# Ledger of designs, part 6: VHH binders against Exosome complex component RRP4 homolog (RRP4)

Target 1, 322 residues: Exosome complex component RRP4 homolog (RRP4), of Arabidopsis thaliana (Mouse-ear cress) (q9zvt7)
Amino acid sequence: MVMRKLQLPLSQTQKVRFERAIERLQSLSSSANSDASVIVTDSIPVNHDDAFLKGHGTSEVDGELLATVCGVVERVDKLVYVRTLRARYKPEVGDIVVGRVIEVAQKRWRVELNFNQDGVLMLSSMNMPDGIQRRRTSVDELNMRNIFVEHDVVCAEVRNFQHDGSLQLQARSQKYGKLEKGQLLKVDPYLVKRSKHHFHYVESLGIDLIIGCNGFIWVGEHVEVRDPMAIDDQKDEEMISSSSTGKEQSHIPLETRQTICRIGNAIRVLSNLGFTVTLEVIMETVNLSNSKNIDIHDMLGSEFHVVVAENEAERRRTKRKK

## First folded at step 1 (VHH)

Design D2 (framework vhh_gocatamig_d2)
Fold by ESMFold2-Fast, scan of step 1:
Structure D2 (fold): chain B 322 residues (1-322), chain A 120 residues (1-120)
Amino acid sequence: as target 1 above (322 residues)
Amino acid sequence: EVQLVESGGGLVQPGGSLTLSCAASGFTVSDYYLAWYRQAPGKKRELVAGISSGGSTVYMDSVKGRFTISRDNAKNSVYLQMNSLRAEDTAVYYCARDFSYEELTGYDYWGQGTLVTVSS
């Protein structure tokens, strides 16, 4: 697949449509403070007679250097790159984040957060598997790997900053903890806006969507939040059958996997185009793919990127009209 | 770096057998659900067989009893044994981590594919 190499091979008609959509988006923008601003797929002029080095935010396609991110083109000697005008993730206390466990240490887990510092989740700051709030013991410390291991995806909340700059996390609610049966996506944090709601249940599709403030987004099969007694009962049953030769890993049903992939690809397209990622925009993009009869595997193609850009231009035009 | 590399494809006569291999690097196969897909000219990619981390298997109806998926954790590899091959089995075969029964994309890790031709 051409798109697997992060290329957008636009036909002449697709190029005209895309450029028209982008011009409309730019005309609706109240902030055009750079003469060298580019968006995804903009051609960056280079002298092919001189050796040039492609840097961040650029990709070479059919002899043209294209922008892969929105920003300002900068040139230093022979290096050509795009500098984004948006800040990296700036953590705030109370932020809902999704991350990946990278280390199981003494009394704590270290979590990758798509930020220049890791998160630290203390054993004392998380909800126990049995759901009972109590003082942590030496036995709990020995059993930390029964809670989270390396590579587990977790949802947590930013509690405070430590003196070394690391982020202290907490996971004291049943809505936090390990995420299973789904897909983790990474987008630039500036595409995610802080809101009252970061946990979303799309009931019609049976999907949980968690939009982390740090740009990690989780799309997975819906999981009901249960009371501690129900969790304890399930744990006892699991422990009894732990040595069973018939124990199998759960897998995601076909319909659910297709839905997760479609939502994931919608997020990837929005990210590629530099558009804000919200539940509303994600679902609008998913619905657009369904209304245009775009197969899941074709969503990452050039046509759907053009369609999404055209739709975003129309959406913003309509919103600003009286 | 995560990578899947298929091998074992080739030309075989109807009724013959082939074994496809998928060598994985950058991750441990026993921790993931892995699958073989195929795509014939002019058709959608379709799931042929899948194997869970626990060893449970699934097969498409037209290959049940003829194809067997397996893995070797020590070699970090997944295999597809194909017996009693038919002309309709002609396709490019792909190995994938974290699969979908009928859809191809949304997954980061696919192999390059290996061509299987069943013809006299």
Scores: ipSAE 0.000, ipTM 0.153, lowest interface PAE 14.6, mean pLDDT 75

Design D3 (framework vhh_gocatamig_d2)
Fold by ESMFold2-Fast, scan of step 1:
Structure D3 (fold): chain B 322 residues (1-322), chain A 121 residues (1-121)
Amino acid sequence: as target 1 above (322 residues)
Amino acid sequence: EVQLVESGGGLVQPGGSLTLSCAASGFTVSDYYLAWYRQAPGKKRELVAGISSGGSTVYMDSVKGRFTISRDNAKNSVYLQMNSLRAEDTAVYYCAKYGLEDWYSETFDYWGQGTLVTVSS
């Protein structure tokens, strides 16, 4: 339900290469290791005479229980799982987040944020489809489903906390709102760093990438962003009028769809390996898959995970020597 | 629950025709990009034809002019009409949805068992 389980059936040669790469990465870290720490592909001791249940961050391959994420092995009764060592998402005012609408309620939408509490986006805290800033009416409230419905993906900003722990969101800039024609990916929030730039346009590929502070990442076909404060000329009126009439094009070219999937799989591989997810690292991973002539579907296989780990070890070593 | 069920495959002689059907449930086909993939023995899975929610179509070079992809939004189904079939078209054909969904979906890449098409005299 939560995540598709990926198995890494490594050959002996691949296992040696991977372990060497991870050892090199560990040697570049100033962090002390705990006794229960594991990295991807570490064998987790289990008593095969007793039935056990595999949990998060584990996968059974050839009778071995392997770690699929970096963290600490924990056991509860017969359940064995890997707990990440980083803190869960800790929301801050001003965070850019991506989420999924789960409920259309009175004057508000409830948004899933990959956090133990939901986000709440108020009708009064977003841009209207016509782009005009005005007081919200009862007619607007009746037409909320024309703005967002359940399962829609949205981009918003954290405004405040409510007394029940839910996050108050806002989407008043034209950069926020409904995201269409792409993929939503989920990674552990500790793999995403807060930065000045969460919206990325990869011009060469025609792709928009939004890296949410909450670990939701959007990869989609590029859409032009307009400054809503510059609605004074005929061109801006025509664009707003076009948008309000619902002239959204529905076609994504095959090449663009393949690129979105390749970027998505690059993010999945980085997430599986516990590597920090940034534009630079994502694009380097995509380029690596192209240079090795790896099919999009084969990116989730063992060989590409090993190749990415080896490349990351070399990248960090090279940057330290500069 | 998202499901795609392929049907219409079978044994056909070279030069013959088949129509493959893909019945969708758990989502509305008009909201998504839908495609037919095939996998021949010993080869990688390849995209045969695709159709966007707006009706734009894409075909691999070797099937252009012979195959036609279409959809019926009222029946929530996608079809692949295959004419002038060749031995090289022998494969398991899969229906797939992609381009608008999360990678963590358990039914992301393709759904159902596929349908076998054998072109042989």
Scores: ipSAE 0.000, ipTM 0.104, lowest interface PAE 18.0, mean pLDDT 73

Design D4 (framework vhh_gocatamig_d2)
Fold by ESMFold2-Fast, scan of step 1:
Structure D4 (fold): chain B 322 residues (1-322), chain A 120 residues (1-120)
Amino acid sequence: as target 1 above (322 residues)
Amino acid sequence: EVQLVESGGGLVQPGGSLTLSCAASGFTVSDYYLAWYRQAPGKKRELVAGISSGGSTVYMDSVKGRFTISRDNAKNSVYLQMNSLRAEDTAVYYCARLPYEDYFSGTDYWGQGTLVTVSS
């Protein structure tokens, strides 16, 4: 079991502020609907001074409107309802994805991708740990667990769709492979937009951020071998040091771990609010937590969710004016 | 240097009990999420039980009510008390450290594993 325990108990003042922010976001998008992801028993913010209609997936308990299903809160006029979360990744060839290994078979790994079918990464479709391009041997097959084991996080590219619905993956570039010393976040795939860049190096923090098209996001300690700028500029098949994940180091620095957790919590807050997840928005949310002097532990609290919603409304307003 | 060392595995009859121990060195267990995973022959490694830095616990459905995870901060150790053991519980059990304050994100250190065999 994976624990996803989120509490969002809003005071009456916070509910009013939150509703105002959401209404502003709705007007800025020229849409009658606003999105906010909820799980069962989550409190749904409503303006209690206004009459509202309870819709599907909601129930009123002790004056609070609670979610009875997992999904996205939508609002149309006075109707508040939860659209059951049927977030479905729609794969495209060339998509950069992050996933977790769930099975080690003879010549392949099965990878969980936040899709209705698993990904399949063939031994023949990846870089070898020693960096040498060669045909795969029976020794390589026997040593598959030295490359990836169950629960390892990997970055790969979508190569093909198979008739059984499974996704064929490939990891031929140095930027792909095992991800270490970091945190894996899962968000609704619709919150991730396809772009020209999914690999990001935040130099000021020493952090790598990989925003997978499938809604899996990796935040980890920077690995030089996976820097796209350094790798893409060099044609060096002789790089013996191209395998970066042979051994785990004995210690993750406290500052790096704190930075990873702060970025991870920023992503969680954005996901909880149903906001689009981009490098820009993530970093602005991190900066907002620092400017408000909010401890990492307090980021998942109600006040910071309200502050992020207010900030996102202002950010989008400012962008429309430019 | 960070190290996790498991002990307590062995052969037990169905319905029996075992206590697994995980001795940690190079870090303080109360500062981390810690978990027990298991891997049965021909199956994937799966999360059995976890304990957060704050002391809250999680369990997979098939062991809930039968297994109890605990932590002894003075001994810098984590335990898995296994009661009412079934043949399906036969596996190698691994102690793991989770640095990111959740059970979904990466694991940075694993123990060597300890074999539990439940046979009739």
Scores: ipSAE 0.000, ipTM 0.219, lowest interface PAE 15.2, mean pLDDT 76

Design D5 (framework vhh_gocatamig_d2)
Fold by ESMFold2-Fast, scan of step 1:
Structure D5 (fold): chain B 322 residues (1-322), chain A 121 residues (1-121)
Amino acid sequence: as target 1 above (322 residues)
Amino acid sequence: EVQLVESGGGLVQPGGSLTLSCAASGSIFSIYALAWYRQAPGKKRELVAGITSGGSTVYMDSVKGRFTISRDNAKNSVYLQMNSLRAEDTAVYYCAAYRPSYLGTHEYDYWGQGTLVTVSS
């Protein structure tokens, strides 16, 4: 994590508190990064008597752990990885990404990602809105705008790199596709760590949160996914038909919309401070705003940024002590 | 990021009652779904009861009506109230926490060390 100074109008008291929090965070950061900078093929020291997990930018060769990218070695519990400095999104097959449609072309959509090239989602690489898996026809090609149009937000996964270097996406599961009734946030990709959990449902708030590996984060009203284990196919089809009868409701309830805005502002504050963005940290920041009685609009103000920095310094102090 | 510590296990007579507690530290407890698993010698670990962040519960068929799972977000704790205990309830009981996913699937991120429950006369 790279901590940056904010261009916010801070009072003298707020400046002192903020600088104190930053000093604590910097002290903890240097302790966490004991191995410092590495280049490709550098050996990374590990305790072989203890189990360890290989993370991003590392590879085990003949009993040695080697760096495969240039960056800073970071250790979290048993996980050892290399963080690339000022890195843009570095895609890997299987990455869950969120993007924005920028072009409807022949048999494909072009999707903006935090990568030096756009993603390509083929008509043949997605589930059809009618749910029928079949060969795509010329009529399907003519009706592509009924599926996605420019500016639509979509969730997909990275399938592969094509020979021309373009990033091919796929959306062959009901968890993928068009995202509606929410907000798209953009954070630096290095603030998002690859994990086994990128789709989150906060049941108590009725909110879906998708943290894309590419730094695009979606916060929206919960959408139920069909149960694939249902034993009654006819009942299951009837229930899907009842749910999808073409009644488009773009209205988000006020309470849900306010919750989406609060979560979005929590993400913005974390991004402004250069803090790692995870479900836990986002929700901790949301709860902190509620416990301090901070109005949604006031979350982007100087006081809440200072409060979040102080809280993160205390959280990391407690984690280090364990 | 969450550390779980179970307590309340022990020796109890058939037909007796016991309450297991699991205390969590290190993260926002309220966003997690929590579960109690058990493992008897020579058997695989099985789900006994679960509770979501919204309070929905699930129970193994053999414990329905006898066991009750509950949570206290203010105390960062989850409880399993066990009534009408039977010899076959003898096992090591584990607390587990998982992050919710709108995929409808769950992977348990954190496990406790376990607490032994023995039902014997």
Scores: ipSAE 0.000, ipTM 0.449, lowest interface PAE 11.6, mean pLDDT 76

Design D6 (from D5 with A97V Y98S R99L P100Y S101K Y102T L103P G104F T105G H106S E107S; framework vhh_gocatamig_d2)
Fold by ESMFold2-Fast, scan of step 1:
Structure D6 (fold): chain B 322 residues (1-322), chain A 121 residues (1-121)
Amino acid sequence: as target 1 above (322 residues)
Amino acid sequence: EVQLVESGGGLVQPGGSLTLSCAASGSIFSIYALAWYRQAPGKKRELVAGITSGGSTVYMDSVKGRFTISRDNAKNSVYLQMNSLRAEDTAVYYCAVSLYKTPFGSSYDYWGQGTLVTVSS
């Protein structure tokens, strides 16, 4: 995934604050500081007395060469470019991923995963809408478009690799399947750490957040998982965690839509700055926007990017001391 | 990393009261699901009370009506008010945090070091 090119006009005060935040972030690194490391809007030093060629991840603004992506500045002859630190998604069995359906084929769906090969979800590797575990029939094949169609956003788990390098997916749990009433965000896969938990229910906001290992992140209205065969205490747990059930499932409340947009913009800002995307960091960024009274629309502006960088420097400082 | 600091434990006579406090680090306290567990010698750790980020509460049957769990997001703290204490309430009490889960079961992301509550004359 490629970070959106963003040219932010920074005032002198904002530039000083931003540079100070970056210096603090670099000083907290256990690796030797690299003068070549840049984030979006960093000025790249060039000798203007010598002809130079503007390469990938760079843009010239007001006579200065700025980074448009996070990475390492590399120089080859007269060419100056930014090599992204973003590795492509490297799949592992058990990874939770989010993707878009790109084709309904025979007995399978092809899913875009932000990987050099598509994912393949077999009809035999998903729960049927009726919930019954059985062999798939020709009638089920004819009704595949009633399950997923092109452009649907789906959540699945990596099961295996096929001989052609494509990812075999599975969706055999109630937590997998079609995602509706929300927003899909794309970030560089290296910003997502594999963890015990990729599904997050933020009960106070009524939001489901799925942080896919492939860099696709879903933010949507909470969907109650129904398991009619569940044990009584498990049902009690579900009722406690999702006491705010969406009985109004026909629309998304305005407050919830605004919250989804605020969370989405927090993720975009973190992605623009090249910061790790976790539930904790996302929610701290959302809270920061609220505490500074920043409108959702203004979150993608220069001031909030500076504020987030300052906050990330402080967050990493305090966590390193603990 | 979340640090949990428990306080308020001690020795109290049967029928007495204690308030346990747990202070957590971090600016995202409001999204935490929080629980109080206890473990008496020779027994398994058990859920005493829990509170979700939305304010829903759960209590074990033997403490219903006697114990009250509450949270103060401005102070990054969760409290367990314990009234009408009994000898069987004697245990080490642990504060536990999950970033998004219901306070049910024993799988939490962070645990405190525990605070001893002794109910004895």
Scores: ipSAE 0.000, ipTM 0.366, lowest interface PAE 11.6, mean pLDDT 77

Design D7 (framework vhh_gocatamig_d2)
Fold by ESMFold2-Fast, scan of step 1:
Structure D7 (fold): chain B 322 residues (1-322), chain A 122 residues (1-122)
Amino acid sequence: as target 1 above (322 residues)
Amino acid sequence: EVQLVESGGGLVQPGGSLTLSCAASGSIFSIYALAWYRQAPGKKRELVAGITSGGSTVYMDSVKGRFTISRDNAKNSVYLQMNSLRAEDTAVYYCATEVYTWDSGEYTFDYWGQGTLVTVSS
């Protein structure tokens, strides 16, 4: 169930520890919740005295309804079906997403979003670099590559669906736009839960973390967001002073780059293990790597995956009071 | 809404310099992007340089490093400083502003100046 997407060479000792951790995680599940989960060939209870409709992921064999896919049994009226756990991103208006620019087209950018259609960010649907809200011009169109070029990572919000099914994006806030000095990670969208907050500032580390609803996650050096209409002379002086103290805009300090890599590797390990990705779990995984004195590159190894699984089993036990 | 009036054209020798000025009348100059176009006899009108309200610039390859576009919002003016002029730069130069309708995605040409003649000849 766990690590199905990752082939790790486990020693016999590591395999025993890993299997024990998985058993603990499974045993912490509610019995009622476990009864809804099925593996291929599991029997699904139905009342044969009442008419029922066989749906997706089910097959009737010798008077029994069996699951033909792994997932969760759902019932709607008389319809019984199995919903697979391999759910793809299902966009909703207002979703905060991170994506990669794949085309600079006429009046728009096309953005890869980990969805079966691309996102479209219109030149008219974003804040201009000068911060002034105005009608866009042909000169602005000629300067689109000064705003975003192919391979740039951007943060935006889902605004609507276009007639062809593509996602219309908008970036009409200073918190949206180009993301620089960091790392983009891709996880399965079902590992990300919609929440009240998708933008996180880890002040102690000087890091911005953006968890996109589409499973794209950004980890980068903190950038102070400023509303051009909310001028503060003291903040402007502080920012100018910081720049004048020799911090070049194109340079990330070594310590910050190492922190970004450690957080990125924590996310990769959580993704490999199929664990839900939240700020809290990411930071716990980072702290675990530090407490076990694991080098950044060693985090992707078998030992740290086993350690993270063991830690997750203990974390869930503590929360549920066994 | 806006009227554009060009000035500064004239006759110069190859290697010489000229500064073109475009003065705008209207209440919203500072939010407009502006461009210089040129048209030589028998040729199509071409974009020479453009400047956004925030000061970002674009130049055609053949003038890059020789021409500089700038703006002064306090004077409602845009300028084209032309250095190291060549015979091929001979044209009528036009100041223009174009509008992208932010709802429909359609471009319109809102304002064009009358043009100013630049002749590079010995």
Scores: ipSAE 0.000, ipTM 0.123, lowest interface PAE 22.3, mean pLDDT 73

Design D8 (framework vhh_gocatamig_d2)
Fold by ESMFold2-Fast, scan of step 1:
Structure D8 (fold): chain B 322 residues (1-322), chain A 122 residues (1-122)
Amino acid sequence: as target 1 above (322 residues)
Amino acid sequence: EVQLVESGGGLVQPGGSLTLSCAASGSIFSIYALAWYRQAPGKKRELVAGITSGGSTVYMDSVKGRFTISRDNAKNSVYLQMNSLRAEDTAVYYCARIEDTYYLPSDEFDYWGQGTLVTVSS
């Protein structure tokens, strides 16, 4: 669960540092007057000598008010309730999403999207392997498994809602389709802000990062997207020939794999702390792990979570001061 | 070290049922995708069913409607409920922890159990 309250075992000194960082973050936020984040069974402080009303996500057990859901405690007059953090994606047409294929069905693929309904990618709504836009045939339907199979990670765009509330997807741009040679990460969708740019190429590291509006994030080895207007016939033929004769991409170099893991762990730490996930913040977290000489596996430990929280408090203070 | 231990295999008559269990140790269980694979004598290993960290499921066409995969994160376990068993379901069944990543080869990030034998015959 993504929360300001860290779910890892902390030493006493780490607890003090973490609490200090969170207090600094709270003082810089316009929501600084909100109560602390809670998880199920956490005690919610109330004055039992004063009348109060139990709201959503609360239950009274043995004279204590306990949280029954994960969220933020809010108080309105005498009403005490837990505002559940938004765990579900709220789709909009044009959203760029990353998902996992869970079913190959008749003329369609069903895609897990971290939404209460699955996405549906129709055979008619994706680029064919031959690149020709045409009516799909029964032969194309028989060859669907040559395009996507169960567990494939895909990138697509939200096109519309179907009558049953499911999400209609499309993958007609060169930037969409199957994602290979990387990691898929899941974060709460509210940590991802809709922006003009969801596809990122970190050229210095040779990494593609796709931050899906649905909270699925892809980190993988860079793949050049063909620009039909920029590629001439000679260069395209030469590139294909080169790939056929010498460029085997059945594996990822060790250094690239380690970079993917470091970026993935940075995203996991940000998610654990409930921080907004953007290219800027991800890369700052990666750079912080390198500057503090933290091994990739140690990033998921308590110390690095505390360090990231401290850094985020300083980052927000500096931006507000500016 | 991640350890996966399967149980529940055995001999069953056609049309019968079996429940396979897989207990995991050595890592945080809830964040990983889990799957059941099977391998019949002389055949390649094939995916039977999978369940993601979020609870979404995938099934091989020939078992759809007959098999149900589920997980219990509190018990670090994944289950495969097999109903209406057929002779063709005879195989060694493997529990696998699949990383939430698509990297070739994916087995570099996968952990497998030792397997449990399921025989469907009279």
Scores: ipSAE 0.000, ipTM 0.116, lowest interface PAE 19.6, mean pLDDT 73

Design D9 (framework vhh_gocatamig_d2)
Fold by ESMFold2-Fast, scan of step 1:
Structure D9 (fold): chain B 322 residues (1-322), chain A 122 residues (1-122)
Amino acid sequence: as target 1 above (322 residues)
Amino acid sequence: EVQLVESGGGLVQPGGSLTLSCAASGSIFSIYALAWYRQAPGKKRELVAGITSGGSTVYMDSVKGRFTISRDNAKNSVYLQMNSLRAEDTAVYYCAAFDELYSTWGQEYDYWGQGTLVTVSS
């Protein structure tokens, strides 16, 4: 279990505004679990005359047991802990995931996927550099480091489970593979929901956003996926050569880099507050930072967290059926 | 398929030490969180110590500083080193395991051992 702790210094005015926003959000949720639901810094009642165990999502401060994550307080025997609705990533075949290459091994890559099990991407289960689907050879195996090396960020799909619990990955579509020119962000998997679309192109900003089911989120400069059947090979030779020559020396433009950072900070703020991370909510948070003229660096400050919480309360109030 | 087998229980005098061992006889358990529970006569089963697949530990307040939980993934084993034993530590000790992708402390456990008796008496 990954514990999240929000440690923001709030002024008295900011604290009142924040608590009001959270109270509104809680009132808009199901009435059934109001007594057991907690947010970060909520006090959890315990009997100090009895021995008790501090579980995940709790911390003892000055004899008071406080929640360090948002969720439901549960008690089993003397154990007190906070359970999030989806505290851990629960893999399903077909999940779109983002991960970081840890190891180049024999005929496979080992990939970190934001949980205690690694992903395994087999050479036979990924796209070849030439784009042709064929049986893998010893020459392909010898050239694995030309495809992915340690620390590379990759996008893949969950295929199956191995007997040792590791996840079998595949990357056979042109939309999968190595991710370049961007940021990798880590959020609790329960903040991302399975949907029909995990790949997003924000055309107005020139940004690709991939929301992994495992809580890894990629924000990067848009890359055009080339359709081999639509490309005129003769016309592209000079551009391909130019692109290949400049590929290692290419840099993200400053404006694009700033946009990536702003989107990344929006995701971090939503994660800190325990809000569901979707394209809609991310973009709304980015637009909010722009409308309030908040500098990228100031987004991680107390004021913007309060503003985002207030905005989320208003958004959910408006969408709720009366 | 996975079986948890405890060993190391017995009679020990107050102030003495015991090491409990729990071995998994089946599938690779490196992804499991492991816990030691105990149940004394007339009391509910309680969590004594736990260790995640990553090595993070949890301890009951009354045993903190006296007991140490550790794991050896190469041997598919988890250990509970018990020092400065007291009469109040007398109980049947159970080893339990859960998959961290699907559960957390105090919720669903996938496997339980049969228990090993620890008696602290002169």
Scores: ipSAE 0.000, ipTM 0.100, lowest interface PAE 20.9, mean pLDDT 74

